VH-VL binders against q80uz0r647to840. Designs and how they scored, part 18

Target 1, 194 residues: q80uz0r647to840
Amino acid sequence: RALVIAQELLSSEKAYVQMLQHLSLDFHGAVLRALENVEQEGREPLAQEELRQGLRELPAICDLHQGILESLEQRLGDCGEGQPQVADIFLAREQEFEHHAAHILQFDRYLGLLAESCLLSPRLATTVREFEQSSQGGGQSMKHRMLRVVQRLFQYQVLLTDYLNNLCPDSAEYDNTQSALTLISKVTDRANES
Below, E stands for the ipSAE of ESMFold2; O stands for the ipSAE of OpenDDE; V2 stands for 0.75 times the mean of E and O plus 0.25 times the DockQ between their complexes.

## First folded at step 4 (VH-VL)

Design w45 (framework fv_rovalpituzumab)
Fold by ESMFold2-Fast, scan of step 4:
Structure w45 (fold): chain C 194 residues (1-194), chain A 124 residues (1-124), chain B 107 residues (1-107)
Amino acid sequence: as target 1 above (194 residues)
Amino acid sequence: QVQLVQSGAEVKKPGASVKVSCKASGYTFTSYYMNWVRQAPGQGLEWMGWINTYTGNPTYADDFKGRVTMTTDTSTSTAYMELRSLRSDDTAVYYCARETYYYGSGYYFYFDYWGQGTLVTVSS
Amino acid sequence: EIVMTQSPATLSVSPGERATLSCKASQSVSSYVVWYQQKPGQAPRLLIYGASTRATGIPARFSGSGSGTEFTLTISSLQSEDFAVYYCQQYDNWPLTFGQGTKLEIK
């Protein structure tokens, strides 16, 4: 049912936000400080500058998803509800999704830039490895965490499509869910524009 | 193939300025820092400074600060080093050298390719 | 600044013999030492970086070792083309600094 799918959306968003918080707060603090120290010397390789600028978007992306999580928790509550209403949570954040679309989908490229930077700097590679091995890193590779930033948008498409297919076609929620899917598709298309 | 080709020899009087060029080819110019190193006749190598070819930002060794200027022209993949207020002890071969990004201390790297050198003679 | 001191200033050795060149840093530079070869009238040529890694195209007779403050360049079975001046350089800290050079000459 629709409610079950909405609960899956909430559960997966909670796990995703926890990952983003670790990536944003701990990775940003450790890895980006290392890259920023190179900048303070006035010396910055092209790959490291592009990576640094992209990773500085993580706190804003984290804030976006933290807001979505809090709204989902509020809407779905502790006691079971009748018909869920979750699509407008995404529609209310249309401008934020549009603003961050380019950076979110560039995380695949940022992964490549991180790999390149680690090949050029054993010090950076050591910093990344130490972060991954920490309890704050959760034992997951940096590659896995960075790819999840991109994959979440595609997961929204899958979950919202399943949700839509379990809604009454005459309902306002059905129409709002179609609009939310259109929004996610547009931001995905825009970021892939060559 | 990576090549760094420098301008020809110069003869200058004390108090004059000299500007040496270094034209790069065979790689992406803005992906590597360019360093300048000089060598007085019969003496060792002396580092003068480097320039970030992507941003155009230079850093100069203390002994040259205030009388050296390093610039780049990314459209021609060329680095320049201008030394002012020349003294007779500035007579040296001036080299440009590309700084690699492999196996570094996190901030600094070694020089993998060098220009052929430009002899600058300062005499009255 | 970190001072790099090379010894000896001149090393006289015969072709076919082994040459050992020393480089000492005034403070630890970890493994961030590079060796260059310079022949008269030519630009320096990269030989060894990271104290012990041979650059591409450099013959196996050249080897580097050391860490911290003591570094060595060894040339086994010297060839006629190996008689040149050799410079060490640290790239651990600013400013970048070179040794004064060791001249390898025929005995």
Scores: ipSAE 0.000, ipTM 0.453, lowest interface PAE 15.5, mean pLDDT 81

Design w46 (framework fv_rovalpituzumab)
Fold by ESMFold2-Fast, scan of step 4:
Structure w46 (fold): chain C 194 residues (1-194), chain A 124 residues (1-124), chain B 107 residues (1-107)
Amino acid sequence: as target 1 above (194 residues)
Amino acid sequence: QVQLVQSGAEVKKPGASVKVSCKASGYTFTSYAMNWVRQAPGQGLEWMGWINTDTGKPTYADDFKGRVTMTTDTSTSTAYMELRSLRSDDTAVYYCARETYYYGSGWYFYFDYWGQGTLVTVSS
Amino acid sequence: EIVMTQSPATLSVSPGERATLSCKASQSVSSYVVWYQQKPGQAPRLLIYGASTRATGIPARFSGSGSGTEFTLTISSLQSEDFAVYYCQQYNNWPYTFGQGTKLEIK
C-alpha cells in the first residue's frame, strides 16, 4: 500500500540526512580547516578555491533534505488511517531541486579536485583519511558517500513511482505525485547529462 | 633524512604507568599521522592507535581504550604514548610509525618510517 | 576487527630458491595490504604497499600480489639477508591489524 511506501520514503530520508550531516557539518568543516592551514596556498590556489566553493553547496543540499525529512515526519506521524499526502513536500521545493541539478553535474570534477588537493597536501590527505576511518564513516570512501547525493534523486524517482501506482487515480494526491515525479525525473535527467 | 627517535628502555612494576616518546625530524611533523604499534616477546605486531599530529586528536584500538593516552608536542615535533595500569602482559617493544600515502588506482596508506623501538618490561 | 592469517608459520628454504608467503583476510580489504620484513632486534622494514607496489630501495626479487582476501609475497631468488620474519598488515579499516608472521629460515 501507499502508506507503506511513504514510510519507506521517510526512513530512507532519515538515513540520507544523517549521511549528509556528516558530510556537510563534519567533513566540510574539517576540509576547510585543513585548506586554511596549508602554507603553500600559491601552489594550487585555483584548485583549492574551486573545491572550497563546491563544498559550500553541501550545507544547502543538507538543508533541503532536512526540510523534506521534517515535513515527512509531520505528515506521517499523525497520518492515521487516512491517505498519506506527501507529494506537495517535493513540489514546494521545486526551485531548490532545479538549482542543485547544476551542481550535481560537476560532481565528478569535484571529487577530482579533492583528490588533486590531497596529492599536494599530506595534511589534507590525513584529514580525509581520519574522516573515512572514523566511527561515523565506518571505513566507507568519500567517493561512495558523495555519490549518494546523485543516487538519492534516483531513489526518489523509484519510490514516487511505486507510491503513484498505489494511489487512487482520481485523487488530488495522484495528480500531485505525477507532478512531483515529473520534477524529480527532470532534475535526475539533467544531473546525468554531459 | 626522515628519522624517528624513541626514548630509552623502561622497567616498571605492575600497576605503574609508562610514557614513551618519539621525536620526529627531517619532515613537517604536523603533515603526517603517527601510529603506535607494540610487539610482545616472541609475538607479532599489535596496533594500539593513531594520532592526527595537526589537530592532536587520537583514535585508540579497543583493547587499549581507557588506559592509553596519545599526545603530541608540535613545538618539539614529539609524539607521546602513555600506558597506565601496567600488567605483566604489557611487556613489549613499543614502536612509533609514520603514516604516509600513495595515490594510484586509489589511496594507499602505509607506515614508511618506524622508530627504533622502546622496550618496556613489566615485572614484580 | 579484520583478522589477518599468515601461512606457513615457518618456511625452510635454501639460498637461490623461491619463497612464497601467504596472507589471508577474514573479509575483503581490497588492495590495502602492506608487507614488512623484520630482523631480530630491529624495527619492521617496509617492503610492499597497495598489495603489489614495491617500496623505494626494495630489490626486484620481492613481489606482491593479490586482492580481496588472498595475498601473496614472493621472493624469487633468496639471498642470505632475506632470512627474517615477514608480516602482512591491512589498511582497509581501523583497527589496523597484522598477521602473526612467517619466519623464513635456512634449510
Scores: ipSAE 0.381, ipTM 0.745, lowest interface PAE 2.8, mean pLDDT 85

Design w47 (framework fv_rovalpituzumab)
Fold by ESMFold2-Fast, scan of step 4:
Structure w47 (fold): chain C 194 residues (1-194), chain A 124 residues (1-124), chain B 107 residues (1-107)
Amino acid sequence: as target 1 above (194 residues)
Amino acid sequence: QVQLVQSGAEVKKPGASVKVSCKASGYTFTSYAMNWVRQAPGQGLEWMGWINTYTGKPYYADDFKGRVTMTTDTSTSTAYMELRSLRSDDTAVYYCARETYYYGSGIYFYFDYWGQGTLVTVSS
Amino acid sequence: EIVMTQSPATLSVSPGERATLSCKASQSVSSNVVWYQQKPGQAPRLLIYDASTRATGIPARFSGSGSGTEFTLTISSLQSEDFAVYYCQQYDNWPYTFGQGTKLEIK
């Protein structure tokens, strides 16, 4: 059923936001601290500065998804016997998705920059190790966590497609879900062309 | 070049505490994590915990949590491991070991340098 | 915790022969296995990391292989200085765990 799929969207968004908060609050700060002495000496490698810039996008990306989570919680918490309405949550954030899509899809590149920066900074490698081992859900590599930032857009496509297939074709929600899928596809395709 | 020098042998009574030191030289102390590993006579190696030498934040194996404290003094490039409420089965050689990494198809971690070991004997 | 099991406990071989030491993990550790050599009265010495990569200064007669749960250390053409205890270790997850060791002794 549509409701069951909408609840899966909510539960997976909650898990995703928790992961993003750890990256944005804990890991980002630890990376900045690990690179502090290199920066102060004016010898910071280009890869490390590019990594710093990329990770600074995490708070804005986190805010986007936290807003989606809060909207999903409200909509599905109020959903009694009626068909759920969640597609407009994505449509209302069209400008945010368009604004952040390039940075979201750059997380594959940021993973490469992280790996390259670890070559030059044992402190950064230690920071990555500590985060991987001490974080809840242990055993998930930093590679897995950073790639989830890119993969969430793909997961939206899968979940919204399954959702659409369980909606009445004559409903407003069906039309809005098609529009939401078009939006997600557009931002994914546009950033892939960058 | 790289060297880890540990404090000398200790003899303690049950219930006492012991603090082992590990002085690093030949590299930037705060760039590499330090691990503590022990070995009881005739037994294998047992990991006790890990410390981030830059932040001073430690992580302990469950068997030692509550009895062990790991610290660092960055001004002397020295790591410390204190074990409390000693029992006879805590008799062991205690090692510090530097954790390094290699970049290839991934990032690989391993202990490249070890201290010479500190024998702690717990006897009545 | 991940349990590392080494076999055999003791391996008796002659100089010039080939020795194969086994290490099994209770769950998949990918290639995150390290091998150490320890001689009496000495600290362990790094031999191999990432299951198969020789550490700097380690002779070519030492080789490692395996992935997932089964790993081997092979010493071709044994030299007299190779008779020692060998430990495998996983670094996939905390707590880091070691095997019980394999003692390589002269036949």
Scores: ipSAE 0.404, ipTM 0.753, lowest interface PAE 2.9, mean pLDDT 86

Design w48 (framework fv_rovalpituzumab; at its last look DockQ between E and O 0.54; V2 from the best seeds 0.00; counts 0 for: pae E 3.2 > 2)
Fold by ESMFold2, look of step 9:
Structure w48 (fold): chain C 194 residues (1-194), chain A 124 residues (1-124), chain B 107 residues (1-107)
Amino acid sequence: as target 1 above (194 residues)
Amino acid sequence: QVQLVQSGAEVKKPGASVKVSCKASGYTFTSYAMNWVRQAPGQGLEWMGWINTDTGRPTYADDFKGRVTMTTDTSTSTAYMELRSLRSDDTAVYYCARETYYYDSGFYWYFDLWGQGTLVTVSS
Amino acid sequence: EIVMTQSPATLSVSPGERATLSCKASQSVSSYVVWYQQKPGQAPRLLIYGASTRATGIPARFSGSGSGTEFTLTISSLQSEDFAVYYCQQYNNWPLTFGQGTKLEIK
């Protein structure tokens, strides 16, 4: 029950981290290389600093979720049986989740900055197209991929709610899960105020 | 004048290869992706692949992987498409098409400039 | 691969009348549809992108609509120069794919 939902949290976190690795390491690097090529031509780097600032938070989001994944693997890999204890993994990361929400609040602005940069550098536009096509699983627009980055917090709400409903109400894990759900809900409320 | 001018018609035998050229004028060649699309007589349009003209990196449609090669020569602003192991059903008009985008909450990719087409006839 | 299916295959109408051309995707393509016009012996010409946005220089009598799997091109008052073949194309998924075309003929 609770263990099954905790295992789903782990497996979905693995998939999410792999997706974040593609975005934060491969796409971010490709965009920066394209911008450096424009700068080497002696052109004004009008979009580079704006875009770097807009994308800067993506590596931090990846680091947050890699840490969550590692903690989940430690907790669920050793437990094997009995009631899992995973809620404190989220409670320990309140500031990092607030950081994640700040990125979400600027998501549309970052896409707009990327589009403005593409007006100044059509070559950057073809880099965006290459990224959009390179994904396994049929390709997805840049917009859809950026939305997936931020949707994980809402998925946590669903998973933690289901997890809470399958815990003994007088357990410490129940109380911690309720607190974690409150934290995630607070973070998602800030994200919706964009 | 912004245009794409393709090489002339070709007649080939089955098993041969053909290389079609597409010369860009009036715009910066390396700033826009180049696509190749073919149209068999009386038929619709079939996408063959595209090339990033800045990096030279091509992407091919699955039906053509293994027998198509797309290249560029940036010094002459020219794209090339070579199709090997020709068959009679490769008889078609071959188009190059410049790709650009429109942004409105997402990127919308479309072909805003087409070459005049190159008829390739494959007959024994 | 997303299959784009156009109907009808041929549409016979008189000048001055309205033509309605349909395009159906085998799965949702959101609003990522383009319409092209092709006259005999000519390359295709961009008409509509984003399902509903007219390209520069396209007359107001051309309009596009739809989302998801069903899309429509409407020509509200046909001119003699509008008789051509029309293709839809999706760009939601790679590879990009075209419909088979609708031929618009003079009655």
Scores: ipSAE 0.333, ipTM 0.669, lowest interface PAE 3.2, mean pLDDT 83
Fold by OpenDDE, look of step 9:
Structure w48 (fold): chain C 194 residues (1-194), chain A 124 residues (1-124), chain B 107 residues (1-107)
Amino acid sequence: as target 1 above (194 residues)
Amino acid sequence: QVQLVQSGAEVKKPGASVKVSCKASGYTFTSYAMNWVRQAPGQGLEWMGWINTDTGRPTYADDFKGRVTMTTDTSTSTAYMELRSLRSDDTAVYYCARETYYYDSGFYWYFDLWGQGTLVTVSS
Amino acid sequence: EIVMTQSPATLSVSPGERATLSCKASQSVSSYVVWYQQKPGQAPRLLIYGASTRATGIPARFSGSGSGTEFTLTISSLQSEDFAVYYCQQYNNWPLTFGQGTKLEIK
């Protein structure tokens, strides 16, 4: 049962990483290019810089989850039908999860800044709109896609809890999974404070 | 005055093409995306697509892909919609609609300005 | 695509009475719902956007509510000029889709 849950974790991580790649590479890149054009016009440089800083979390988060995905694939590929070891994948990346915290805390702010910038730059507005229409995102709004980044942490809580409930309490993996859940909870708690 | 003025009614035969114009005035044309919506007689509204008035890049609804072409002329602040291979079921009033938005913890889009509509009748 | 379903198809109400129009989405559209009014021979007119925000120039008797999949347009006291067809639209997903409309007629 634990293995099945771990496999679900892997499967969902694949889909999630694909979405993140689209956000990180296509949306982030397009927005930055559009912002460069706005800067050339001498409009609101401080606000734009703040927006750029906020959006920088996307590539970092993408890198984090790409690493998680690679590790999950390796661990589950190696264990066969045996007991998987996946909890340490999260624990080893504690520092990187701070990018999630930053994303959550800055979410409303950078969306607001993006909106303001869109009002000043039709090109930027169109960039956002075109991104929303992309097939990669399933036609969902940008905001919803951005929220999925936050939602993934909650999904980890659910999946890892289920994973935990199917582990031997005397196992090292059990203890590590508890630690991983604590780690994720610290990040999600910050989300609730926002 | 902020307004959209569309071209006059058209009567076409099946297989023909029609090009409807939408002239904008009273605002910066390239600052707002333009949408096209049609309405068959006695029926509801159907979204056809939109065009980026700044870049000229259109996006079409799947049902119209291959048959519709949306363009703009920024010098005249005019949007165009051409529908080809006309069929009887293409008989409708065609509207251009300006798209705008407001932000409240998210982007809310809506059509705040409409043309008066252009009746296109397709009959043998 | 998201299907917007309006009900009833026709609503008969007397002047001065309250009218309630329903719009249901096949899946959640958050608050990204717009309401339009259309009179015969005229283009649609924007009434409500963001599910509940009244457009500029729209009388206070018009109000919108709802989120997710259930939305409502309410006219508190019908005036003679309010008899028309009303459409809801979702702007949450592409392609943009409209409800089939509710005809508000005089009883």
Scores: ipSAE 0.501, ipTM 0.805, lowest interface PAE 1.1, mean pLDDT 92
Fold by ESMFold2-Fast, scan of step 4:
Structure w48 (fold): chain C 194 residues (1-194), chain A 124 residues (1-124), chain B 107 residues (1-107)
Amino acid sequence: as target 1 above (194 residues)
Amino acid sequence: QVQLVQSGAEVKKPGASVKVSCKASGYTFTSYAMNWVRQAPGQGLEWMGWINTDTGRPTYADDFKGRVTMTTDTSTSTAYMELRSLRSDDTAVYYCARETYYYDSGFYWYFDLWGQGTLVTVSS
Amino acid sequence: EIVMTQSPATLSVSPGERATLSCKASQSVSSYVVWYQQKPGQAPRLLIYGASTRATGIPARFSGSGSGTEFTLTISSLQSEDFAVYYCQQYNNWPLTFGQGTKLEIK
């Protein structure tokens, strides 16, 4: 059923937000600390400032998905075993999705800057390694974690398609889900191209 | 000279604790993580854990959680490994090892510098 | 945890011969494998990292290969100083794990 698929959307969103929170809050803070120590030692490559600016995008992406998670929890909690209404959660965030898609490929450049900064700072490299190896991170590389942003968009397409196929074609939710799927497909295409 | 110098051999009774030190020299101590590895007589190498020397935050292998504590003193560039509730099968040479990397399309990590080892004998 | 299995446990060879040592991982470790040489009473000595990159000062007769789960250390034209115990280590995941070692001894 549609409800089961909506609950899968919620549970996967919770896991994704936990990863983003670790990446945007824990990792960002640890990297800033390591970079501050390098600056105190008189080593301030330009790449480090660009890296800082790039990492600032992660909290905004995390906030977007945190909002989606909270909305999903409320909607599915309120409907009980009834008909879920989740598509407008995505539609209400159309501009944010459009905006963030423009930044996804910039993370490839920021990963290059991170690698460059690590070559100049063993302390930073150690912090990145610790983050990658932590139990919270599951041993996945920083690149793999960043790629999960793109993978989440593909997961939305799959989940929303399955959801749509289990809805009454005459319902408002069916129409809204088609619109949400169109939005996510557009964002995913842009993320792959840019 | 870039070097790791460990404390001397120790003999302990079962149930006691031992604290091994590893003093670094010739490099910036807080720039590289320190690992602890042990080797029982005639046996292979066993990883015990890793410590971030800048933050002092350790990560331990499951077999040692609850019995091991790793710490650092940045003012003396020294790492410590304390093992509690010693058993006879804890008899081993204990090594500290510095972790570093090489970049070639990715970061390849390895232990480039090892302490000379500290023999800890646990017997009644 | 990733289990590293080395074979053979002991390899008996003559000076001037080629030695081939095997190391297998229980799951993929990409190319994150390190090889060490250890002589009695000494700490391990780094030989190879990243499966195939020789460490500084290591003679060209030592070569490493492999990726995923199957790794090999080859020593061409063995010298007398090469008779030692060799360990492989995976560096892909914590906990870091070592093979049980291969003892290279004179035939």
Scores: ipSAE 0.550, ipTM 0.823, lowest interface PAE 1.5, mean pLDDT 86
ESMFold2, look of step 5: ipSAE 0.242; ipTM 0.642
ESMFold2 (binder alone), look of step 5: mean pLDDT 91; pTM 0.922
OpenDDE, look of step 5: ipSAE 0.420; ipTM 0.790
ESMFold2, look of step 7: ipSAE 0.294; ipTM 0.628
ESMFold2 (binder alone), look of step 7: mean pLDDT 91; pTM 0.916
OpenDDE, look of step 7: ipSAE 0.497; ipTM 0.807
ESMFold2, look of step 8: ipSAE 0.233; ipTM 0.627
ESMFold2 (binder alone), look of step 8: mean pLDDT 91; pTM 0.916
OpenDDE, look of step 8: ipSAE 0.383; ipTM 0.772
ESMFold2 (binder alone), look of step 9: mean pLDDT 91; pTM 0.921

Design w49 (framework fv_rovalpituzumab)
Fold by ESMFold2-Fast, scan of step 4:
Structure w49 (fold): chain C 194 residues (1-194), chain A 124 residues (1-124), chain B 107 residues (1-107)
Amino acid sequence: as target 1 above (194 residues)
Amino acid sequence: QVQLVQSGAEVKKPGASVKVSCKASGYTFTDYAMNWVRQAPGQGLEWMGWINTYTGRPTYADDFKGRVTMTTDTSTSTAYMELRSLRSDDTAVYYCARETYYYGSGLYFYFDYWGQGTLVTVSS
Amino acid sequence: EIVMTQSPATLSVSPGERATLSCKASQSVSSNVVWYQQKPGQAPRLLIYGASTRATGIPARFSGSGSGTEFTLTISSLQSEDFAVYYCQQYNNWPFTFGQGTKLEIK
């Protein structure tokens, strides 16, 4: 049943947003704290600024998914017994998803900048390890956490495919879900290149 | 240059506590994390936890939470590991090990220097 | 926790021969594997990190390879001082976990 699959999409989005909020607050905050210490020790400003700039994107990614979560909650709360309409939630955010994919491509560079900064400060490296240990996912690396973002896009493909297969082929929602799948597939393929 | 020197062997009764020290020299103590690893006779290596020497914040392996306390004294560049409520199966050589990193395709973390080990024997 | 499995448990080889030791992770650890050597009565000694990078002062006869879930430590032209227990460790995921060890012995 389509409604059941849409409810699963909502439940998994709620869990994903909780993870992103933890990553955005804890990772971003921990690195900024460590960068302050490196700055106090007279390290190169350029690498610090580029790293700070890259990490500022995490809140925007969190905001994107928070918006999706809120839209899903409203749509499914108001749905009643009718066929749910969720595909346009994704279509309305096409530009944000394209920006999201481009940002993921930059994370390898930002991780490289962090690694370079850690070479100059073992204290910074230790602080990064402390963050990795304390965050959701049981001490998973930053690369693994970015993979979680890519995994969510793949989960959208799986869930939307199941949803599509339980819709009337003649419905507008069927057509919109095909369009949403095309969008998510394009974004996922681009993100997986990095 | 870098050296980690641990306290001497201990013999304890079940239920007692032991506190092992690890004195570091040859580097800035607060720049590197310190890990604790034990090895029961004829067995493999078991990680117990680590401490951030800059912040003093410890992180313990699940099997040791509630029984272990890790601390540092930055004025003497010394790390400490205290294990309470000792059991006979706590008989082991206890090592301190410095955590470092290397940049390659990413940040690689590993233990580059180890203390000589402290034998703790727990017997009735 | 990621489980690291080493094989064989014991490897009997003669001096001058090549030894290959295996380490398998229960899930992908990328290249984030370290090898240590331990002689009786001594602390472990760092040999290789990042799966293939030899630590400072480690002889060229020691080499590491592998990625993902399967890793190998190779010792070419074994010397008498190489007979020891070898441990692999992953640092891809917290907590860091060790293999149970492979004993390299003369016979």
Scores: ipSAE 0.013, ipTM 0.530, lowest interface PAE 6.9, mean pLDDT 82

Design w5 (framework fv_rovalpituzumab)
Fold by ESMFold2-Fast, scan of step 4:
Structure w5 (fold): chain C 194 residues (1-194), chain A 124 residues (1-124), chain B 107 residues (1-107)
Amino acid sequence: as target 1 above (194 residues)
Amino acid sequence: QVQLVQSGAEVKKPGASVKVSCKASGYTFTSYAMNWVRQAPGQGLEWMGWINTNTGNPTYADDFKGRVTMTTDTSTSTAYMELRSLRSDDTAVYYCARETYYYGSGLYFYFDYWGQGTLVTVSS
Amino acid sequence: EIVMTQSPATLSVSPGERATLSCKASQSVSSNVVWYQQKPGQAPRLLIYGASTRATGIPARFSGSGSGTEFTLTISSLQSEDFAVYYCQQYNNWPLTFGQGTKLEIK
């Protein structure tokens, strides 16, 4: 039961990390190159600056999730048919989640900034299409990929809640999972404070 | 003002290659992507791929990967599409089309200008 | 890939009448649909983008509507020059896909 949910957490994290790597390494670099070719007429547009700053957070976010993926692979590989123990993977990264929370939650807003920036640069619009075209797995739009950055935190809440409900209430893992859910909820709830 | 002028009709034998050109004028060539679309006699439109005119990077539809090559010459504002290993069912009118976008409630992409088309006939 | 299905395949109408052309996507494409007109021996011409926005120079008798999976192109008070083939296209997902076309012909 719990193991099946933990395996789903691993499988979805693997897919998410692959998407983040593509977004961080390929799209981010291409966007920066397109933006620096835009001629400045007076002061640089604020939308472009804010978008650039947001996208520069992607490598650190990618590193966070790569670490989670590697930890999940090791824990689930080692447990065999035994009780999985995955909650402390999130607890060990509390500081990183808190540090990146604001940037992660703004990725849906970055879609609006990207669209605005595209009005000033046909090259940037072309780069967006090129990124979308690079998908070989039943093409996902750039909009969908950027929204996944925000949605992953909410997916953690759903998966960890389902996981918790399939654990023995007397176990250490149950307590640790409640703590992990509290951490993730705190991060996702910050969206309402803004 | 904006014009896309394609090369003339071609007659090819099976197994040959054809290279169609599309010369752009009236705008900054490297600011807009170029798409290629074909239409077999009595059939609908089939998208073949596109090329980033700023970087020269092409992206091909799966049905054409391995047989098609798209290139550009920025000095002449010309896009090219070469199709290899021609078969009789490659007989079609081949179009180049300029891609643009609009920001409204979302970012919309569409083909605003098309070339006149190049008829490629493949027969033995 | 997303399949775009147009209906009817052929629509026979008289000048001055209203024509309604349908386009259905196999899954949601939001409002990311474009309509093109193609006359015999000519390249396609942009009519509508974003499902409902008329392109520059397109007469007001052409209108588009719809979202999600069902889209409609309406031509009010048909002119002789409007008899052509009409194609819908989605750009929500890759690869780009076109409908089979609807031929508008004189009754």
Scores: ipSAE 0.000, ipTM 0.487, lowest interface PAE 12.6, mean pLDDT 81

